# VHH binders against c4kar8: the designs that were tried, part 327

Target 1, 263 residues: c4kar8
Amino acid sequence: MAELSTPSPASPAPLDGGRGDELEKFTLRGARQILQLLQDLITHRGLITAHTGGGHSFMTAVLKVDEERGRVVLDPSPDPQANRRALAAPRLTCVTQLDGIRIQFPLVGLGEGQDKGRPALFAPLPAEMLRLQRREFYRLQVPLAHELSCLLKAEDLARKPVEVSARVIDIGAGGVAVVVPTGAAEFVIGGTLPACRLALPDGEPIELDLEVRNLNRQTQRNGTEQLRVGLRFAALPRAADTRIQRYIFKTERALNAKARGGL
Key: E = the ipSAE of ESMFold2; O = the ipSAE of OpenDDE; V2 = 0.75 times the mean of E and O plus 0.25 times the DockQ between their complexes.

## First folded at step 17 (VHH)

Design kd11 (framework vhh_vobarilizumab_d1; at its last look DockQ between E and O 0.38; V2 from the best seeds 0.00; counts 0 for: pae E 9.5 > 2)
Fold by ESMFold2, look of step 17:
Structure kd11 (fold): chain B 263 residues (1-263), chain A 123 residues (1-123)
Amino acid sequence: as target 1 above (263 residues)
Amino acid sequence: EVQLVESGGGLVQPGGSLRLSCAASGFTFSDYAMAWYRQAPGKGRELVATITSGGSTSYADSVKGRFTISRDNAKNTLYLQMNSLRPEDTAVYYCARIEVWYDSSGTYEFDYWGQGTLVTVSS
């Protein structure tokens, strides 16, 4: 028998990063980039969920960008209480999508007024906007049983070459995170590790140039110190990219099947 | 050319009443929120009252219950009815066209204002 109504669509929630340096590469701070992205939202008439805090939100849209005055103009809510909450909020977190890409940006200092005689909300241009694609953000947590490793060609404290076999703890389209014992090598953020080798289960190791993006010292339960090294793939060959994406896909499928009891 | 011309100021005894008018020209008056603000000698500007294009009003605490802002869109005129006038109401009163105000932050922008009309409450 037919359903009598369709469920209301849920509003997208703000992205809680928690890993600020991972999201930094997706953060736009250039004035030209921000203006262009806001103009794209206007052109596509993108609906925006504006979160005011305390679990409250309302639907809005960017009506225009006033580049000369450095402000954005938003559609007010038909609910006066939502508008009052937005105007009182120290921060409005706006979330939307454009062509399947998730977009998130903060607005501070909201005001209300008139745009050519129509009620509107106003704010200074956001200082930053997140533009997230699944491919660039997603990181598969590597199951321990897979024993993925990456041979790092690094340097010791005396700048002499060393090779370190590091366990891969997560992997995505743009890079890996690995763990090594502290003192195994010296890593510098921004440093390049040429000709490293990523070992996947189903073939020859992939030769990769890697760039150090982040470092985090960790102490394990047994007191052993290790270093988590975030590494970006530099100029990844197409065949290598394909193998990495297939590994991620197969592993996700296998993990999903186990979560469903083998369904 | 946008023009705002205030009138109706003058000398009034305490407790008296006065009505200020602001004649607007050069724009579609009914599309805009409007305000009265005042400046007493040696003091900064004080926002007195606002009225939206739809007729919603707001007032400074110092004038609530005594002053009434209104508009006549057919005459392109903004009014301020001032009752129970006090010596502290002495100021030059200006009408202004509001472009935007930031209610939660307490800031605002006017894009046009008049030359003002003097209200003196004395004796």
Scores: ipSAE 0.006, ipTM 0.350, lowest interface PAE 9.5, mean pLDDT 82
Fold by OpenDDE, look of step 17:
Structure kd11 (fold): chain B 263 residues (1-263), chain A 123 residues (1-123)
Amino acid sequence: as target 1 above (263 residues)
Amino acid sequence: EVQLVESGGGLVQPGGSLRLSCAASGFTFSDYAMAWYRQAPGKGRELVATITSGGSTSYADSVKGRFTISRDNAKNTLYLQMNSLRPEDTAVYYCARIEVWYDSSGTYEFDYWGQGTLVTVSS
């Protein structure tokens, strides 16, 4: 009876190749912000996966933030070997989640000792913490029933101003994807569409500037060609951002409830 | 209350030997790494030797081969055997509890130390 070694869950690939610029938006470097986030981890008793390299990791938690000494106190592993690996590692990569948001931060200069007579791991405060808001990368697939639309102010092939009503197919904190009939307008990647209007179910349309980021021609099952346009919010008022976020959250909640057999 | 009390200091001739003791109280001695450090007149604190809770030892280059740090956990006592003493070893010697050690950097954080014991090496 060959014991099928359940494949060890693939270590989440290091957040490699996102363009350095995009990650910067999610990187906390402020001392106060870092301290607050660490304190939040303590308050919520957030479990942390600490990666020591070589495919090894252990579970830990932030026990204390020592601001006076500029260090973080971690719960050591019950496995002495894991602790040894942690101490030998040039860098510890800590990964956790708080309120559905992935948090990643490096610790360098790990040490061991005692905190109030209990074994503990110590490290200098992280210089940076990455807070990946799922919301920014997550694009909600808009339910067809919501009939979200975006009025695009574009140009036709003759460079005449045209207004195109486009169906929104997905929405995120950073932008929308819409579908337009082929030939309705000319879109240029990197081009800005000013003073567009995004229609949400909760009120008046939001006026915003959109930047064309992606163009994909799609052939529908019926043979009709459509153009999928990925649009970034180029300038979004705070109030508009709040409304968009609220819509996304509300919709996600409803979808999840439905998936769970809710109404 | 954590207390560290050094003893055994005194006047010794060059080439002589001396044994320092540090009596520890107020904490679980066996759970902590300990250190000896010294301060010569007009100089800063210098780490002399360390011993982990497990008994691993390290020494400053200046005392390596001459000094031996040891511990008796049953007696809650730290020792420093000093042999082949030199005038440059003249200092106040302090016992210290190591709160944190960093293996990669060789850095130690001390949270408690004693009042010290004077060692004078003079002809």
Scores: ipSAE 0.006, ipTM 0.264, lowest interface PAE 9.5, mean pLDDT 85
ESMFold2 (binder alone), look of step 17: mean pLDDT 80; pTM 0.793

Design kd12 (framework vhh_vobarilizumab_d1; at its last look DockQ between E and O 0.07; V2 from the best seeds 0.00; counts 0 for: pae O 11.8 > 2, placed apart)
Fold by OpenDDE, look of step 17:
Structure kd12 (fold): chain B 263 residues (1-263), chain A 123 residues (1-123)
Amino acid sequence: as target 1 above (263 residues)
Amino acid sequence: EVQLVESGGGLVQPGGSLRLSCAASGFTFDDYAMAWYRQAPGKGRELVATITEGGSTSYADSVKGRFTISRDNAKNTLYLQMNSLRPEDTAVYYCARIEVWYDSSGTYEFDYWGQGTLVTVSS
């Protein structure tokens, strides 16, 4: 019976990035968000490059998230030396990509053991994860005068269904960014918001499913905190897509005309 | 297109000095941390030195006190001053752009690198 040395829950060292303020926008610290992202990595079988320091790394994957024990299970390297380095390292820097988005997170307190009779590496859950989201699609900044809104079907902290009316700040072919009051709902990156309603000026709201892609806390000039939520269109009907594209095109044209002094 | 072009390699005697240059183009040079790495014959890639956008430097233990990494942002050029060269420093030296890095862990990922320049240290 190899006693699973339970790695001491050492809090992972903060992500040290030279652009501290900019990276903060992409740093996840919420326990639920972290768990969701780790689960997404599992679901997608995301390969992870684990850096052990000194220019050494090995390929691994998250095999399991043990929420009860607050630990992540990693696939060990087939190279015993790599595993030894990993175990000896004070910090493991994990780098991966999911849906074209770079993800980085530290693990500390790495231990070895077995999971279901197979060799595995164990670490406490990361305290933070860096998710560097790149905008894949052009996003139109929505004029304030258009007052686009999106009714979000979300959950609160108690997992009670709530509806949140959110202002749309940008829109593209792939999704929207909205702003909501802090605490209005709990959003999880990778989570799906079903049966939301996007209000366009040209007609009835569009019903659509949205996927949470990004969360960014923003402090307004007045000191109020808002949550910017990046949302992907998860299932967009063709007719809705056409409407959205038409809106974008029309708005861009109008903005350009105005910029040229024509309006 | 991102380009990194190394120069300054050559043959040098043990104890000698050499200065490598890397000309960067196709991107905003001053927005990126940069690195030198080397590959000796029959060996894997080895990180030699890094320099952040702000000029903070780090070095492999094997080159500490002998090598100096620097940058001239006005010239979009990265440098590696190599002093007290040893036979074990013989390698192809590569300039690399760091895409993402952790300061605290000393881990780096590179997205672009040059063709390399050969440094041979031999009597």
Scores: ipSAE 0.000, ipTM 0.267, lowest interface PAE 11.8, mean pLDDT 84
Fold by ESMFold2, look of step 17:
Structure kd12 (fold): chain B 263 residues (1-263), chain A 123 residues (1-123)
Amino acid sequence: as target 1 above (263 residues)
Amino acid sequence: EVQLVESGGGLVQPGGSLRLSCAASGFTFDDYAMAWYRQAPGKGRELVATITEGGSTSYADSVKGRFTISRDNAKNTLYLQMNSLRPEDTAVYYCARIEVWYDSSGTYEFDYWGQGTLVTVSS
């Protein structure tokens, strides 16, 4: 049987390497993104576990953000010892969930004071926040320069085989969304498209089976009609899964680097 | 309620192999990094191996190349394959859920761990 969550024993010495590279794609560093996420935590009344080190933690909440002063305001613990540990800690690591997504952020320089006559804890806004979305729900918006395509083996109105080359507009661990000209083929929600081919920038196309999950007709600004098709991967071979995840990771890292330079 | 249940410990000759399992329940296993740590008689606790939510692994120098941590998210199970066992590997082995994970310069915190499983390596 597992032990209760608190108090816990002091942690062993950490291992070499850590997991910093893996987390970079989940790291928010933009001030506006951080403020919005903190505001979302306030709005949803998210309970936060604040870790003070040495196996100690306490429950708190973000009461408000002071954008002008660059501060976050936290609910103090009813336990005075927890508050003393928090104020003595070099770093307070906050962990919570929002809509099933794990959130983690550090606070440095914690101080005590009052907010509207009530005791409160204060800290500068965090310089970063982790928003750990589950891999299967994340969809990377594919840059146009990558020109990702998927050859769909579908059927026409007479149920005869047709092949349609479709542009991939987003991709995730569980599937893709593509666009095709209206009328290029007949798609049925729940239908299976066997032996399609997904072309990634590096290597040979990946052969995979796809299931149609949704269909949406779109009219573009120029009046062009197209069909947006949401497709789920059937069981992927491990090699194919690895290539798709590598593409997503590398592309996300590249896009994040460009966005930070252009903030 | 979070539960972590270790199994697979026992008595093994030097050079032998053993596979530990940790059955997890009461939480979304996929969302958490997990660890194995051990405590030998008369010694402090030692972190043996970690595995992230995404499957990346790290190992103590003392076990690199001999131990393999893995996870099966569909079965909510954490594993430790231990090969080429030595008397120095004798310890109680615990699986643990990592609540907070910092980079290599930081700290980490467990919030749950099992009762442990004893591994004895002797002739």
Scores: ipSAE 0.012, ipTM 0.451, lowest interface PAE 9.1, mean pLDDT 80
ESMFold2 (binder alone), look of step 17: mean pLDDT 79; pTM 0.783

Design kd2 (framework vhh_vobarilizumab_d1; at its last look DockQ between E and O 0.65; V2 from the best seeds 0.66)
Fold by OpenDDE, look of step 17:
Structure kd2 (fold): chain B 263 residues (1-263), chain A 125 residues (1-125)
Amino acid sequence: as target 1 above (263 residues)
Amino acid sequence: EVQLVESGGGLVQPGGSLRLSCAASGFTFDDYAMAWYRQAPGKGRELVATITSGGSTSYADSVKGRFTISRDNAKNTLYLQMNSLRPEDTAVYYCARVEVWYYDRSGSTYEFDYWGQGTLVTVSS
């Protein structure tokens, strides 16, 4: 009876170079964002798989972030050989998960030493961190207190142009869901709403084109009917995308902090 | 409280020898790398020698072959044996605890968090 050696689950293939453009949407390059995410990893004691190349990896954790010196401190492997491989590698690819979101970041210029008498690995702060939200565009539920709104340019039943201020209930990299009063406008699935304005808390509204993807009638607890409209970003400038991503990230962090009893 | 107390300094003739000691207390001495640095009058701080917790040593080029850094973990004491002393070795010598050290492709980095009051070494004919 030949014991069928169940093939060890293939190390998740390096994220296939999906179109460089899509990955950019999930790439953090802001120093503050990077520092915050690293700090979050520390706070949550996030285990990191560090890939050294050649199919080799070891488990590590971020021990410390030194903003002043621009360095990150990692837990070394208990395996000296793994550490040697890490130090010899031109690049360390770190992979972890925080709150169900896959995080990937490169470290370059790894060194070894001690921090306060404890063995440690040292690297410059990553220049970028990839936060991969599941392909299904993670939709952040917008806190009511944020009062996000989207000015929709639509048509009424008479095909007269109307502007509808809609509350944003969720937002993701790919679009928003809004609620509008029933009868405020006529929406057609697959239709485009041009030159809409998404209001974010951080500045001027973003002008964008929206495509209607879903329509759902919802009855509120008070008996009023509302229309939930799922909207896709049809054309989103890069700067706008960055702002949206920043908002999502910041809000998620705040929500998570609150959920953990942090205030 | 972390304390480092240097001793053994004094006046010595050129070509002479001196042994400095640094008594360490208030921390787990065995875990930390230690260093000697010196400051000559009117000059900046100069790293003289380092020793890791594992006993690996490094020296400034100016003292290499003449000075020896060592440690006795049982006594929580750091030593600097100085041989073939020169007038240019005249300085206040400080013992320091290394908070952080690491080496990478660019070299070694040392950061210190505690140091002693120093001991004066004068090399004069």
Scores: ipSAE 0.732, ipTM 0.881, lowest interface PAE 0.5, mean pLDDT 89
Fold by ESMFold2, look of step 17:
Structure kd2 (fold): chain B 263 residues (1-263), chain A 125 residues (1-125)
Amino acid sequence: as target 1 above (263 residues)
Amino acid sequence: EVQLVESGGGLVQPGGSLRLSCAASGFTFDDYAMAWYRQAPGKGRELVATITSGGSTSYADSVKGRFTISRDNAKNTLYLQMNSLRPEDTAVYYCARVEVWYYDRSGSTYEFDYWGQGTLVTVSS
């Protein structure tokens, strides 16, 4: 089994989907803010992944912003098929990073032409831009060896209290995803699970309230069904937040160091 | 420096023909779309015809079928052949270099950065 030794975080996939409500507070809508952010992308020569739908994308860059005319100028793809897909798409979802800050914005009304004798793509300024620090979007896939668990204080179908020990499969600044056997408890989207306990490898478990954000039934490799539960941290104390960030940082560094050792 | 010099204007009778020329210098002519526009006394500017670097042309409805834009890249020259001239074609005609052009779902956009001093065409009986 050959492994590439350059673990480089690139998050080109759009974040829109089921996280739209969570992301609204990170969304810029002011014209001046949008212009400044686009100008920063130009200045730093930010490489942008432009998603055209159907799993297709191409690499581009913002070449210019014209404030008076309310438009942006993009670098066309050297691949004519990618340009045709972009022009046919109802919208273009642009994703990039600027010094660890994730930037995402839609472009609609894409056109093609020339700027100063050179081919270019044109669009109106985006109406919004998503600006996220890495901490706000990153989820660490928890290594199996860490055996992270979360004790959920939930209710069964008879509305009686039950405690369910759930394996944590990913963790970020805002929450965790866990897996439990189907039928272990009744989970309701929007419901709050008070006084749950998140067990990190070093130190005592963290007591916290969790909100159920999504539920998905999954079939394991052996055919056994389990429930994936997406949980948001409610009112997370600063000390708990610090411990979670420290765990993520330490684990990520350790995983990156192992990957580099294969060079 | 960029220079555009129009010539070929004059007085013609209705139904007559005239050919305008625009000598271009100071830039890579082959790379740029070019245009003719006109301004009649007391009226705003009207885009008459465009031609891309690849030779694709477009025309205002008012001149379609009567005017032909062309270019000779070897001579760095833009032309406008005007046939079946009418009194309403009376205007100063300008050769222009297109700085930005593009097409989208809402239509076309043309923006000019250089133009000549113009050549007067007068159509009068």
Scores: ipSAE 0.592, ipTM 0.839, lowest interface PAE 1.1, mean pLDDT 87
ESMFold2 (binder alone), look of step 17: mean pLDDT 78; pTM 0.772

Design kd3 (framework vhh_vobarilizumab_d1; at its last look DockQ between E and O 0.63; V2 from the best seeds 0.64)
Fold by OpenDDE, look of step 17:
Structure kd3 (fold): chain B 263 residues (1-263), chain A 125 residues (1-125)
Amino acid sequence: as target 1 above (263 residues)
Amino acid sequence: EVQLVESGGGLVQPGGSLRLSCAASGFTFDDYAMAWYRQAPGKGRELVAVITSGGSTSYADSVKGRFTISRDNAKNTLYLQMNSLRPEDTAVYYCARIEVWYYDRSGSTYEFDYWGQGTLVTVSS
């Protein structure tokens, strides 16, 4: 009875340098965004696969983020050899997943030491983090004629509360994409926007909490810059979910009917 | 509460020896790296010696070969044996707990979170 050695799930190959332009859309470079994402990893106790090169990796976690000193603290491997490899590596490639989204970031300049009596690895904050959002949820492109809007409760650069009326571009069961004028508010990926209001054509606005999931600067044909913000429904009441689903379904049917030459 | 209490300071002649002690309490002493630093009158703080939880030691160039840092974990006590004392060693010596230390390609970094009140060492003929 030959024990079929179940092939160890192939460590996801480092994302081949696909077309540099597409990855740029998913790359976070803002200090605040990076810090927030790292903090989210801490909060969720996200396990990280740290690749040291040569096909070697070890499991780690972010233990602490020190904004003042610009460093991240990692859990060392229980294997001393893995730690030695990590320290010898010119670059550590960290791969993890948060809420089904693959996150990848480099760490350079690793050191070993202790934090509050516990062994730890230290590195400068990553200069960039890649967050690959799987478009797992079908998103309906909102017809311009529907004039869907979302009132965002956000903060400006001075951390003053501001309300921004944003046009909804697409909507799905999991969230919305909106467009806002550049500079209207400061958005942080992973940040929560509480008590926002989504306006649907069928009734009163829906109050909901939104989580910023993606930020993309877009230049319009007229040269105007706009910020596309991908938002997740953080806390959606069941009644609201039903309304959103109904809207999507109704709109899709209408669009399909039109496409078939029926309207 | 974390406490560090230095003792053993005093007046000594050049070439003499002195042993400083630091009694630690309020934390798991065995887990922390510890340090001695000193401050001479009118001068800034100078790191003198470091000992890790594992017993690895590091010294300032000014004291290397003359001073020895050690620890007794059973007694929660840090020591600094000072030999061949010089007038320039005159300072208040402080025991410090290292909150964070790490070593990278650029060198060692130490961050301290607690220190004692210090003990005066005077080296004078």
Scores: ipSAE 0.754, ipTM 0.887, lowest interface PAE 0.5, mean pLDDT 89
Fold by ESMFold2, look of step 17:
Structure kd3 (fold): chain B 263 residues (1-263), chain A 125 residues (1-125)
Amino acid sequence: as target 1 above (263 residues)
Amino acid sequence: EVQLVESGGGLVQPGGSLRLSCAASGFTFDDYAMAWYRQAPGKGRELVAVITSGGSTSYADSVKGRFTISRDNAKNTLYLQMNSLRPEDTAVYYCARIEVWYYDRSGSTYEFDYWGQGTLVTVSS
């Protein structure tokens, strides 16, 4: 029996605009870089999920790039309804993965016709392409049983120092999200919290400077008010980064093993 | 090698009719959209009519209702039936193969890769 090859994982949904500020440094805008990346997709026959909005999508591929005319040619869907939605959409958000690298780009001004007698979709070259290594977009949802915490050195409304032990709800290479009771401290977007301590299960807490990136008020089912605080790691030492990546990797493997039934 | 050979041109009086033919060879005729365009003395090229591989047609406003484009895929032949001819229809008529066509919100695009030598149509008394 021929051994079945596992295909590349399906591309996840488009990254939302709530992280667009953090993603700008991974955005390609140079014409030569964009052309080369599109050519790589053609060469590797990369499968692309094209999102048309309203939760609708279809599978496609880049068939060719016409540099002189500044356009891309895409494989149409065999489903005519999907093609009609794509042509009606104000933009098409394309998501794919190439050799472990996530690629996302918009197409605007989609047209339909033929290329050398074969049906095809046409669009101008994208003005930007997002190119991410996995660690640059991945956030592990921390299992409740791990009870990860981060000691925040913040200030109250009167600018008095306070220390708040916050539960970590997700963690990635660039930061964490935590929850605290509403009113536990004053948080200002852009503010720096020096000498915070992140407690991982496998060693001494990591001393980190954190920057507040976002704040969201949340009401729990029991009526309790909490604040979700998005925090960026400032100046992360290499040893600390290694420990965080090891935690993420080990936890992912354990979660995957449970999902597979312990094989 | 792709070849397109037009025929059927000539001298005709105003109000007359003429049928142009284009014999195609060297490619799978059925797969391609085809066009007629014309060039009058001292003027640029004018797209006259288009027929897609599926048989859909479109025409320049100047010839709509008077000219009919058609194709016979079994004979690899493109036709232009020209009725109610006028002196302003005097031109060299060219058969062309369309490599790329598409429609988007900004309009229609047609890109040609092969043309014939043309056939002269003269409309005069």
Scores: ipSAE 0.527, ipTM 0.816, lowest interface PAE 1.6, mean pLDDT 86
ESMFold2 (binder alone), look of step 17: mean pLDDT 80; pTM 0.788

